# Ledger of designs, part 13: VHH binders against Protein HEAT-INDUCED TAS1 TARGET 1 (HTT1)

Target 1, 277 residues: Protein HEAT-INDUCED TAS1 TARGET 1 (HTT1), of Arabidopsis thaliana (Mouse-ear cress) (q8lfw5)
Amino acid sequence: MESLLECFAITDGKCHPDCLKANNEQEDYDACQSAALVAVSLISSARVIFKIDSKYTEYSPQYLVDNVGKEEVEGEMDQPSCQYTVGNLLSYLVENVWTKKEVRQREMDQQRREFTVKDCFEFAFKKGLPRNGHWAHVGCIFPVPPFACQIPRVPMKGEVIEAANVSEALKLGMQQPAAARLHLFSPEFDLVGEGIYDGPSGNETRYVGLRDVLMVEAEKIKGETVFTVQICYKKKTSFVKVSTRSMILPLNGDDESQVTEPACLLVDFCIPRFSIN
Short names: E, the ipSAE of ESMFold2; O, the ipSAE of OpenDDE; V2, 0.75 times the mean of E and O plus 0.25 times the DockQ between their complexes.

## First folded at step 4 (VHH)

Design h33 (framework vhh_vobarilizumab_d1; at its last look DockQ between E and O 0.01; V2 from the best seeds 0.00; counts 0 for: pae O 11.1 > 2, placed apart)
Fold by ESMFold2, look of step 5:
Structure h33 (fold): chain B 277 residues (1-277), chain A 120 residues (1-120)
Amino acid sequence: as target 1 above (277 residues)
Amino acid sequence: EVQLVESGGGLVQPGGSLRLSCAASGFTFSDYRMAWYRQAPGKGRELVAGIYTGGSTSYADSVKGRFTISRDNAKNTLYLQMNSLRPEDTAVYYCAKVRYGSGSYWEDYWGQGTLVTVSS
């Protein structure tokens, strides 16, 4: 079993050239990759903070990308090709990773349903996660191997804790990083620099959408809480200060009458809380 | 080395007040969030209050409205003002430096604690 795990680790840094090329050519934003990356970062952090892992352990975001929202097929683990053996691994790698193959499968997988960081946490609590070296680029461009169900997963037990307001979000983020989603408006977000992102500011504002962020710090400025978030936007990771005041958000181009309920720029605060004995 | 030294604990009657202090050294104090934890005999350590680098605060429900956390970045000192103390507040109180966003490294640093006893 150790030999098979080491074989996976050897392939981790050696993604097929077609997978590398496809990744470089993909769109700047992929909601599934974004959610998976944030989720594993928070899981790794929480597990070391609460001493479930003895050291910071990286878990596979690719496993989440490949499996969240997919139905299990009964009996797959019983088939010979589904057994996690050196022979089956080598056959898969030769056929699908180390030899040239069409990119058609990746294009199909990109059409699957979007999922959130919360969905990733719930999936991880239900199914566990493999370590990153054990499930890296095996499912990059090519189909998930039949023996994937046999790849060892670290079982995880816990629940998702959400916050309904800023006061609760501050409690969630005190002992561990927290996830949230940020309403992005163009050009305001691109222009924020070192200032505070206040959202829409004029008639030329365009709603970009929601983006997953990591809440990393909080401060009080002129009596209001301002969160600092880590965001990956246009393939650049940066830190941005975000206002938490309630406002009417123009999520479409019509007047404000359709969206009458005040909202914050940051929504969907959550953390994974692991069970600790 | 990171050093956190708590002081200000003692014996107090129910309804009384105490102010805890924590002197910090060995790191840039203003760059880190700080917290107070407590541990009653036979219980696990629980978060009592936290303060972010920019001064935003959070409190456990059991102490909200009675305890106030504050920091003085010029003196590298963290404070906990405890008012309206109850017997269930009896515990060893620990000052903590919180560091969680360093990638492969996630570790809190703790002081040695100061005992607070609330009894008649």
Scores: ipSAE 0.310, ipTM 0.693, lowest interface PAE 3.9, mean pLDDT 77
Fold by ESMFold2-Fast, scan of step 4:
Structure h33 (fold): chain B 277 residues (1-277), chain A 120 residues (1-120)
Amino acid sequence: as target 1 above (277 residues)
Amino acid sequence: EVQLVESGGGLVQPGGSLRLSCAASGFTFSDYRMAWYRQAPGKGRELVAGIYTGGSTSYADSVKGRFTISRDNAKNTLYLQMNSLRPEDTAVYYCAKVRYGSGSYWEDYWGQGTLVTVSS
């Protein structure tokens, strides 16, 4: 019951548990952690909404952080612990008892690339995800511990569906909450309160960057579509109404390309579309 | 408990119009997204139009510009205005309470359906 109520909190203006947890774990913004947390929230919601899971089930965002966007090593290194059993544990320990220098070198060689919510969905559909209780701490250990590959992953069958515009985003969000990214401008975003976030106001405005959000509701205000999004920003989880009006966004000077065509404050809409039997 | 009763289906010529109604009871209508689905003979059910609790709407590409979904929360009634009907619109049309909304029910509930036949 509680898990079902939490799932539907996404649509009724309540804070999502995973988003709140992200704010408690990170003082500074981490794009990979943000994407992983949004992705597992949406996967968990979709799976209970479409009766794949009987209750809201927490999947491991740490598994996504540890595995998405990393290059696969050829040969026996592709899944280093998956071939080891109790009978060959000694072989695993001999091969993976690294010196401190070797451990540090491998950490440097495995430099993590940034990934998006879409990348997380594609990874989950390709590889499956463990439940949070099975991978909450294991991914923090290097090298990967013996039998880590034996941690059960829940198979996930489906595809990522994207929307290129507001009309398509309304279709995606109709039957399940959707992912999006929001262009943040300061101080406008900090001052929005219960109003509608309209982006840069033309005073002293600074582009903060993109933030992953959950699109949870849509309404018509004076003929305009307004999305309600759940966002984690500066240790605060909130619901914000966002304008879908096309506008020229001043993204230059912040390691972003200048947008010369009218653009939406919300971009990169997508959902995990599960195959239902 | 939850009841959805569709009406307004019938036989119409190509280019004609029909308005479908769905009377809802047994739940707080204003708390839920509502939708119209259709099922043609030998095919699965497809989403035709949906309406959010705040009034925003979504449509299948095949019906955009021809169909209009609307709701009357005071009357607990969902509508589908169908214009410029085509033979391929022939189907049983179902009213549905969408699986998620601001309420706690997580199951879609379907009506019995109303038949729309578009033929000369």
Scores: ipSAE 0.581, ipTM 0.834, lowest interface PAE 2.0, mean pLDDT 77
Fold by OpenDDE, look of step 5:
Structure h33 (fold): chain B 277 residues (1-277), chain A 120 residues (1-120)
Amino acid sequence: as target 1 above (277 residues)
Amino acid sequence: EVQLVESGGGLVQPGGSLRLSCAASGFTFSDYRMAWYRQAPGKGRELVAGIYTGGSTSYADSVKGRFTISRDNAKNTLYLQMNSLRPEDTAVYYCAKVRYGSGSYWEDYWGQGTLVTVSS
């Protein structure tokens, strides 16, 4: 069973050519993919910190992308569709592999339900997570086999802890890395380099949106708390220092969408709190 | 040393007008975006208006159409023209230097504030 599932598990870009093509055509990971990436990183890190795992383990973000937000069907593992039968395998091949490209495109257009890092944590605690090697690569466009529900998962026990503000996030961050969302403005984010990202600054500023980030370190620079965050943006992972004091200015007086209520660049803090034993 | 000194605050009747000034020194004024904030009694500090290096302006919804932020780079001075003042505009108004510098941001500065009281 595991060997069979491994045939569908693709790591390091060894996926179906169409899947890889689709992934490569994307300039950036979508919100769900980003959330999933942050979530699995935090989970892995937290498990190491709490000595649940002896080393950092690469869990599958695509597993979260594929499953988070779906209606939970009780007993799904016991359903005939989750059984390893020749019939199920053939059906999967016919429906997902041997179908015409046009049909595949339609499937690709299926809007995935949006979810957050918090959602990812909650799902992981409930369902566990497979290792990255036991699932498809991030950005995979192929539907999961019905019997994929039987893949090995690492059980996880814990809860999601949320912080209401930066101060609480700092407290949480003392124990383990935390997740946050970062308001991204272009080109300021791209130009920050070794400096401190401080949001919008000029007429050419454009709001990109919220991006999920991993909070790695907090420090005080000239009396201001600055977070170092890890972010995946345009499929590049980088570390950026982010100001916690900076106020977000509206870019255009007429565009309410650009006026975010939060004055801080970092928002929506949460951590996975694992139960030990 | 960066210094911001606000002036022009005072008591004004509802419907009246007031012009605040902020004298900036210790940095290249023209290179930085500037903003006005205010803090009413018992409330948090809120953004009132901002002006970018390119001269674009932004306003809180509560002051749109009534307040105008402007700058004189030659005088290193930031202004806030406040018209049609309301009692709810009563607050200490702060001038702020917002971080900017070729994509690198280092620090911001605040003035000591000037009190604006709108009362009949």
Scores: ipSAE 0.000, ipTM 0.262, lowest interface PAE 11.1, mean pLDDT 81
ESMFold2 (binder alone), look of step 5: mean pLDDT 83; pTM 0.824

Design h34 (framework vhh_vobarilizumab_d1)
Fold by ESMFold2-Fast, scan of step 4:
Structure h34 (fold): chain B 277 residues (1-277), chain A 120 residues (1-120)
Amino acid sequence: as target 1 above (277 residues)
Amino acid sequence: EVQLVESGGGLVQPGGSLRLSCAASGFTFSDYRMAWYRQAPGKGRELVAGIYTGGSTSYADSVKGRFTISRDNAKNTLYLQMNSLRPEDTAVYYCAKVRYDILTGYEDYWGQGTLVTVSS
């Protein structure tokens, strides 16, 4: 399902200009935005699959980008009062309007702060998520959105379940799509088309890095498990079949001349498992 | 109209075997993941075995190695081969279709179930 990964919500200019600039600066790839988009897609899918939401509901990936990975406050505190006089509201707006300093700080935070899909799920289960549209631009405009306490967040009850291997990943993905990360090699990934992506060919291969994907289907081809994953890559959403064969991966970030042990192209399998109340 | 009709349940002794069948109609069977759930007296429903459209399978830890799920797309039929049955396997077994359909909403249909009793 092409709408499972909503990469267009951020990359197509639906955010404040400062968000678009940050996306462009990172050469069409932003790890935090990628993780947030995959996370909200999987949360939305799980919630409709398990009848928690009556219809497919879009949640805010921008809320995750703006808030995941920030230092947690010591202990729980009561939510700030939303009651303001005209003077108090004016003071709040003056204090919380974006300055050039704050815009730079946000850009630095987005570049330095790293988080995974798992981190996004854990954050959503702890804090809830606003619906898309309620936070799409607010977080981009203000460091603390005015009337943030009045923006409804949907409570999320559940836990993250991980899988360490293909067999457990098949179990996780049976009732809902699952998250994973895929080792991308160029030009092999760009040339896969309708075939099976089986990693590096050894002929002028470059390691691109890990990319977040949605596992949506599995099949056996000649006795081997092959996952179909949905990926948003270079602003395009596509489905790719991926081999689960263990292989030696030549990672470009390896400072030693030694090759890594055999590994799977797909790693870090997880799902958001919602509790029924 | 979607219909799932389970059969093959019955009384069997511990260590025995049963084969359950689910006849599906009213939808394109080959497009859907299929699963077997069970509900024991006083317990909630649990996923026992699942099969992807392309034939990959998954099992609950309690039945792994004893149960085998399979499908026949030409006959629109789902099967569960149950070997080495235990008293703890006593339950009503349900056939279900599973789909991640975010454009048309979630659809999941359950059959009426078939009772499996494992007792001496």
Scores: ipSAE 0.412, ipTM 0.745, lowest interface PAE 3.0, mean pLDDT 75

Design h35 (framework vhh_vobarilizumab_d1)
Fold by ESMFold2-Fast, scan of step 4:
Structure h35 (fold): chain B 277 residues (1-277), chain A 120 residues (1-120)
Amino acid sequence: as target 1 above (277 residues)
Amino acid sequence: EVQLVESGGGLVQPGGSLRLSCAASGFTFSDYRMAWYRQAPGKGRELVAGIYTGGSTSYADSVKGRFTISRDNAKNTLYLQMNSLRPEDTAVYYCAKVTYSWGSTEYDYWGQGTLVTVSS
C-alpha cells in the first residue's frame, strides 16, 4: 500500500493545463514557485554542509507551493491518522469535489497568494518537509492531495537569520549559501555573460522585477565586493556576478526625472540556520 | 594570507585520548565557521566536527559522544578533544576555514594536517 501511495503521489500530476503551465519570464512568472525552489535548494545545501544529512537530499518545493500561507495546514499536520485510504478514495472525491465556480475562485485566490523564501524557511522549520519524491505536483484541482497524512515529513529545527545590508550579508554567506532577491533590468541582465551585472544603463532599459537568487560566492574585483548568484531566468539556470554598489534604480521606467534613494541590486538577504548538537 | 597550523597528533593506544589544536592567522577568525576533517588511507575526506561562529557544534555519527570541538576566538585557535579513540580513527586530521563553493577547488582552506595513529 505504501508503494502504491508513493506512486500515486509522484505520478498523479495531471492537472488542468492552465494550472500546470510552466512559468516563463517572457509570458508568465510564478513568484511562489521561484521562492519554493530557492528555499529547498538552500535547505538541502545547508543540511549537507552541516552534516545533518549524510548526502545531498532533495526536498519537495511543491509541498511549499501547496501549503505555505494556508492556515488549514495546521490541522492537517497535527492529524494522528489518515481519514482517506486507497480503499475510500471515492469518499474523498465526493467530499472535496469543487464546482466550476469554486475551481475558478480557488485559482484566483492562489494567484493572489504571495510568500517569500523567508516564509518558506519559517514554514519548513515549523512543519518539516517531505522528500521530493513523496510530494509531487498534484495541481490546483484538489485542496490537499489524497493521503497527505500518510506522506512522511522530515522534521527541521532552526531559525531564519536575515541581513540588513551588504556587510552583514557577506558575513552571513561565509557560513553557507544565502538567499537574496535581485533587481533585473533588460537587456542588461541578458547581456552580462562572464562580466559583472551592474544594473540599468541607458534609457532603453526595462525593469523586469525582483527574482529570487542563491548567493553562492563572494569576492573582491578591482576593490568592489561582488556576489556570484545562481538564478533561474527564462527557464535557464545560470551563475552571474552581481555588483553590490549602491545606485539609483529606475523601478517605474517612465519617471526617470524623479529622485529616488540609492539602493543595492541585491536585497532581502537571509539563511536557514539549522540547530546542531 | 590565510594560514592554518595543526598540532597534537601522534601515536596512541585504543581507548586513549588526544587533543588537536589549530592556530589560525590571516583572517578574522571569529567571522568564520571552522571544522575538523579527516582522511584515512584509501578513503575520501570526511567532516568530523564543525563549529559555528556562535559556538553551536555538529559531529559525524562515528565520533558523536567521543569527540568535542571548541574554539577560542581571543587566541584564534580551534580544538578537537578526542576521547575513547578507536583504530578506525586513524587518519590525517585537517583544520579547515569553511567557505561554501560547489565549483571551487578552494572550497575550504586547509592546513598541512596532523597524523593520528591509533594502534598498539
Scores: ipSAE 0.013, ipTM 0.151, lowest interface PAE 8.5, mean pLDDT 72

Design h36 (framework vhh_vobarilizumab_d1)
Fold by ESMFold2-Fast, scan of step 4:
Structure h36 (fold): chain B 277 residues (1-277), chain A 121 residues (1-121)
Amino acid sequence: as target 1 above (277 residues)
Amino acid sequence: EVQLVESGGGLVQPGGSLRLSCAASGFTFSDYRMAWYRQAPGKGRELVAGIYTGGSTSYADSVKGRFTISRDNAKNTLYLQMNSLRPEDTAVYYCAKVRYDFWSGYPEDYWGQGTLVTVSS
């Protein structure tokens, strides 16, 4: 695959309002959108690899953004959106005027917690996922579309498999592309080019944060395992080689809370393992 | 950097045999899964056989019992022994360094010119 990640343009109308991190970064970064995009890319990949889908099928990242982290409502047929049909859409629009929509968006802001790729996999395995064409960006405008209960979801059966270290992660990566999170330092990451990202060097180094990545390949360079990851950063999707060498990461300048133990630039390795039997 | 050079194709009669070779360079061959794919005229590319780093193998149903994939890590070479060849085996055969599992179905970069196998009377 050329690109497994799509940089999501928040400027195309009012996408989900959880963009606090984007406002503090040099990009329109949204952690939940990032996690959802990585999760559906890996689910689509795994389903083709395991021959569950006959071809690469796009599932809805917006469904994950709209639904992960929300408490379940008893009976899907009892959801508010299910009381409206195509024939009574006007009634739905009238009842969900500006003031009511604003109240719902505030509730979403208050209740929405950041979620991870692992959370997305668990949610997908529990609830299934609609195809992208069936649940696009309607949820950015309305928290729940009027036909939400009628939108078909593809069942997902499986479990999340995590790796605790680089050696285990290498084994995961040999079966299918895997998720990980990458510690980004500026300007070092911006200066990698076609080289190997080796973390902070100290010259005006700033910790940018964790970014979700897809691990697509591994190789040995001078006896060291190096992962090639696909990442969306500053609205550009690229492939970057990342060192797996343990090092001290200056994640915070706080005198009491500094991390002093060596750590890997890549953490939180996991895959969606689909059940066939 | 990565280079894969296929050889061994040719014209053969139905029931005949051919052995394909793929010489690999530019990466640590023993660390990667390798596969053979083929593409017949007017058809899409399909997986023929794959081999894991430990030597275990996987085959398409259409070639099981007739084809054998193997690897020589000391020589950085991948092989495909094709027996009991049929007209429907006519295709260009490609050697691939596997990024995902063999059944990914993803498009792959062309790794070499491929080698043509023609099974005809």
Scores: ipSAE 0.000, ipTM 0.148, lowest interface PAE 12.9, mean pLDDT 72

Design h37 (framework vhh_vobarilizumab_d1)
Fold by ESMFold2-Fast, scan of step 4:
Structure h37 (fold): chain B 277 residues (1-277), chain A 121 residues (1-121)
Amino acid sequence: as target 1 above (277 residues)
Amino acid sequence: EVQLVESGGGLVQPGGSLRLSCAASGFTFSDYRMAWYRQAPGKGRELVAGIYTGGSTSYADSVKGRFTISRDNAKNTLYLQMNSLRPEDTAVYYCAKVRYSGSYWGSEDYWGQGTLVTVSS
């Protein structure tokens, strides 16, 4: 099945959204893709840590992008009619593959709903996830083909655990990596290098936005708690040390008169807690 | 392209010390968690010590207080200082790179050739 699904993706010359933006010099941020990639990384990590999987197993972030936030119209009513035959494959290709690309792009944009890493974890615990090879690219191109419902999903049992502050986040990170979101400011973030990212430093500071990160380590540097996070920024994956000090964050665009109350650069900590019993 | 080359193994008497080194190449060493594993004759491979990118460490209970893992990012080298060695520490010791930053121990994607440590009278 995965080989047949790959034929659809390459037949139209399209693949994951990142492939379409490969030559763009500016960051082309997709919040849903970011959340899905972080969620899958943390699910895979938790499953190997708690010996649910015998080795690191890659699950499909594309399945999350294609399915999180979308309503099930008739639930199981659609599953009995979801069949792979030469006839329904050809019908799908005629109606969806060999038609105008512009119509498909508009439909994809209209179906996309914003979601968080927490939403991804909740979805995975409710629906399970296919392995990456079983759901790679088909959803990026067209409406889900009629045989896609037959793709095997790995069931997942557990719950999402959240932390409201740095102290609680440290407890989450003791046995597994945790999800968080990071407030990015330019040029400070671009200039961190091997230093500690400490947020905005002056009036030439621009708020870039929130980015999903994996918290992989915590340490004390000069008496301050510092988290090391993995982040994908400008299509590069890197590790950055982030200060947990409370500070004033100017989050409202170029309006220098708008300030928020003191906040942490890292927010929205959560983990997928798998059931072991 | 990615290579891990261990050295420093040998024969030592009980109570003695050895320092193992692992020279890494073909990847950005400072970006990855690194680990030492060992495999004793007739046994499975087990995690001995791990080190995170920032220098934080983790040890197996059997070696805690006796072994020290460290890294030199400028030299792309991983070390294992082994003190108070016991006959049960006899094993082939392997250097390993962890596959992904979001992975925990047990998700290693590259391994060295191993270096033999024999502890006997």
Scores: ipSAE 0.000, ipTM 0.219, lowest interface PAE 11.5, mean pLDDT 73

Design h38 (framework vhh_vobarilizumab_d1)
Fold by ESMFold2-Fast, scan of step 4:
Structure h38 (fold): chain B 277 residues (1-277), chain A 121 residues (1-121)
Amino acid sequence: as target 1 above (277 residues)
Amino acid sequence: EVQLVESGGGLVQPGGSLRLSCAASGFTFSDYRMAWYRQAPGKGRELVAGIYTGGSTSYADSVKGRFTISRDNAKNTLYLQMNSLRPEDTAVYYCAKVRYYDSSGYLPDYWGQGTLVTVSS
């Protein structure tokens, strides 16, 4: 019945262009890298929106990839490694690269634990983040960066705010862009174009998985809330309108072994809320 | 496929009025927010006015009270009524299909070719 069509930006026009640009630089899909890129984009955007940073500042997604999900020892993770300095680089290479290649490979595998955008926000608020120029791939080459104690981190003060549903997510997005995860189905997502992505539409659909997205605007179409999300998928960054209609999603195949509650295509809504002052 | 064709530009005296039109095709016009941008010589492209799908409008401080943006969804046409024109309004005016907002207002995903407005005695 409703013919009222209303659009508004979730961030009330405060979505920073450089935040969107940073997300556009994603290459291949890697869950940890995807989460880290979305997290730093939202952190950088929020810090500019709330005037904590005077301009868009690029923080290191690689620092999150290298450090989030790593096991913490009380006091040790709060003290960056100072075992090696620039003057000790040869000692680092001998002890950790040239003589410990096999051990290093196992340690790198352990560091690649799966984590979420929320985990990235919590880590940043606890540990701070270095600027991108100060931690560009050093950790991805070495399991323990030799100069970690000498790399400055910007302290981050704030908390992660989550939303359990679409109505709460609309409130989260009023002052800044929000993170979410999107259930992708092929070929429907590939064919959505300028239309509204409404999930699976037939028996030949395949569940692709969850992808991290930035929610950048919302509008009402025929009484239904529709979010526009920015997503990096198959090395392309695009904007897609997503239905918030509750539906039964065939995530584990088409069976009736359990009663499945209707779910939203968008889940895991959260924002980094910075403390001012 | 997507096309935005501007018209109505021209030469006008200070204090005069002009009405710009933008004919849209290749997409469902009523589903998108639309905007007018302008670019003066030596300056970047700046937002002039925006209109939501529901008809709500926003304006740059420099044109507020003088310019009116409107849309006709039946004709797939966007309008900009410009009153009390000043020499500093001289620019190429661009119609834009808007995807989302940015820190400066709107972030368009498609532009028209533009129409020149010259305010001069």
Scores: ipSAE 0.000, ipTM 0.120, lowest interface PAE 16.7, mean pLDDT 72

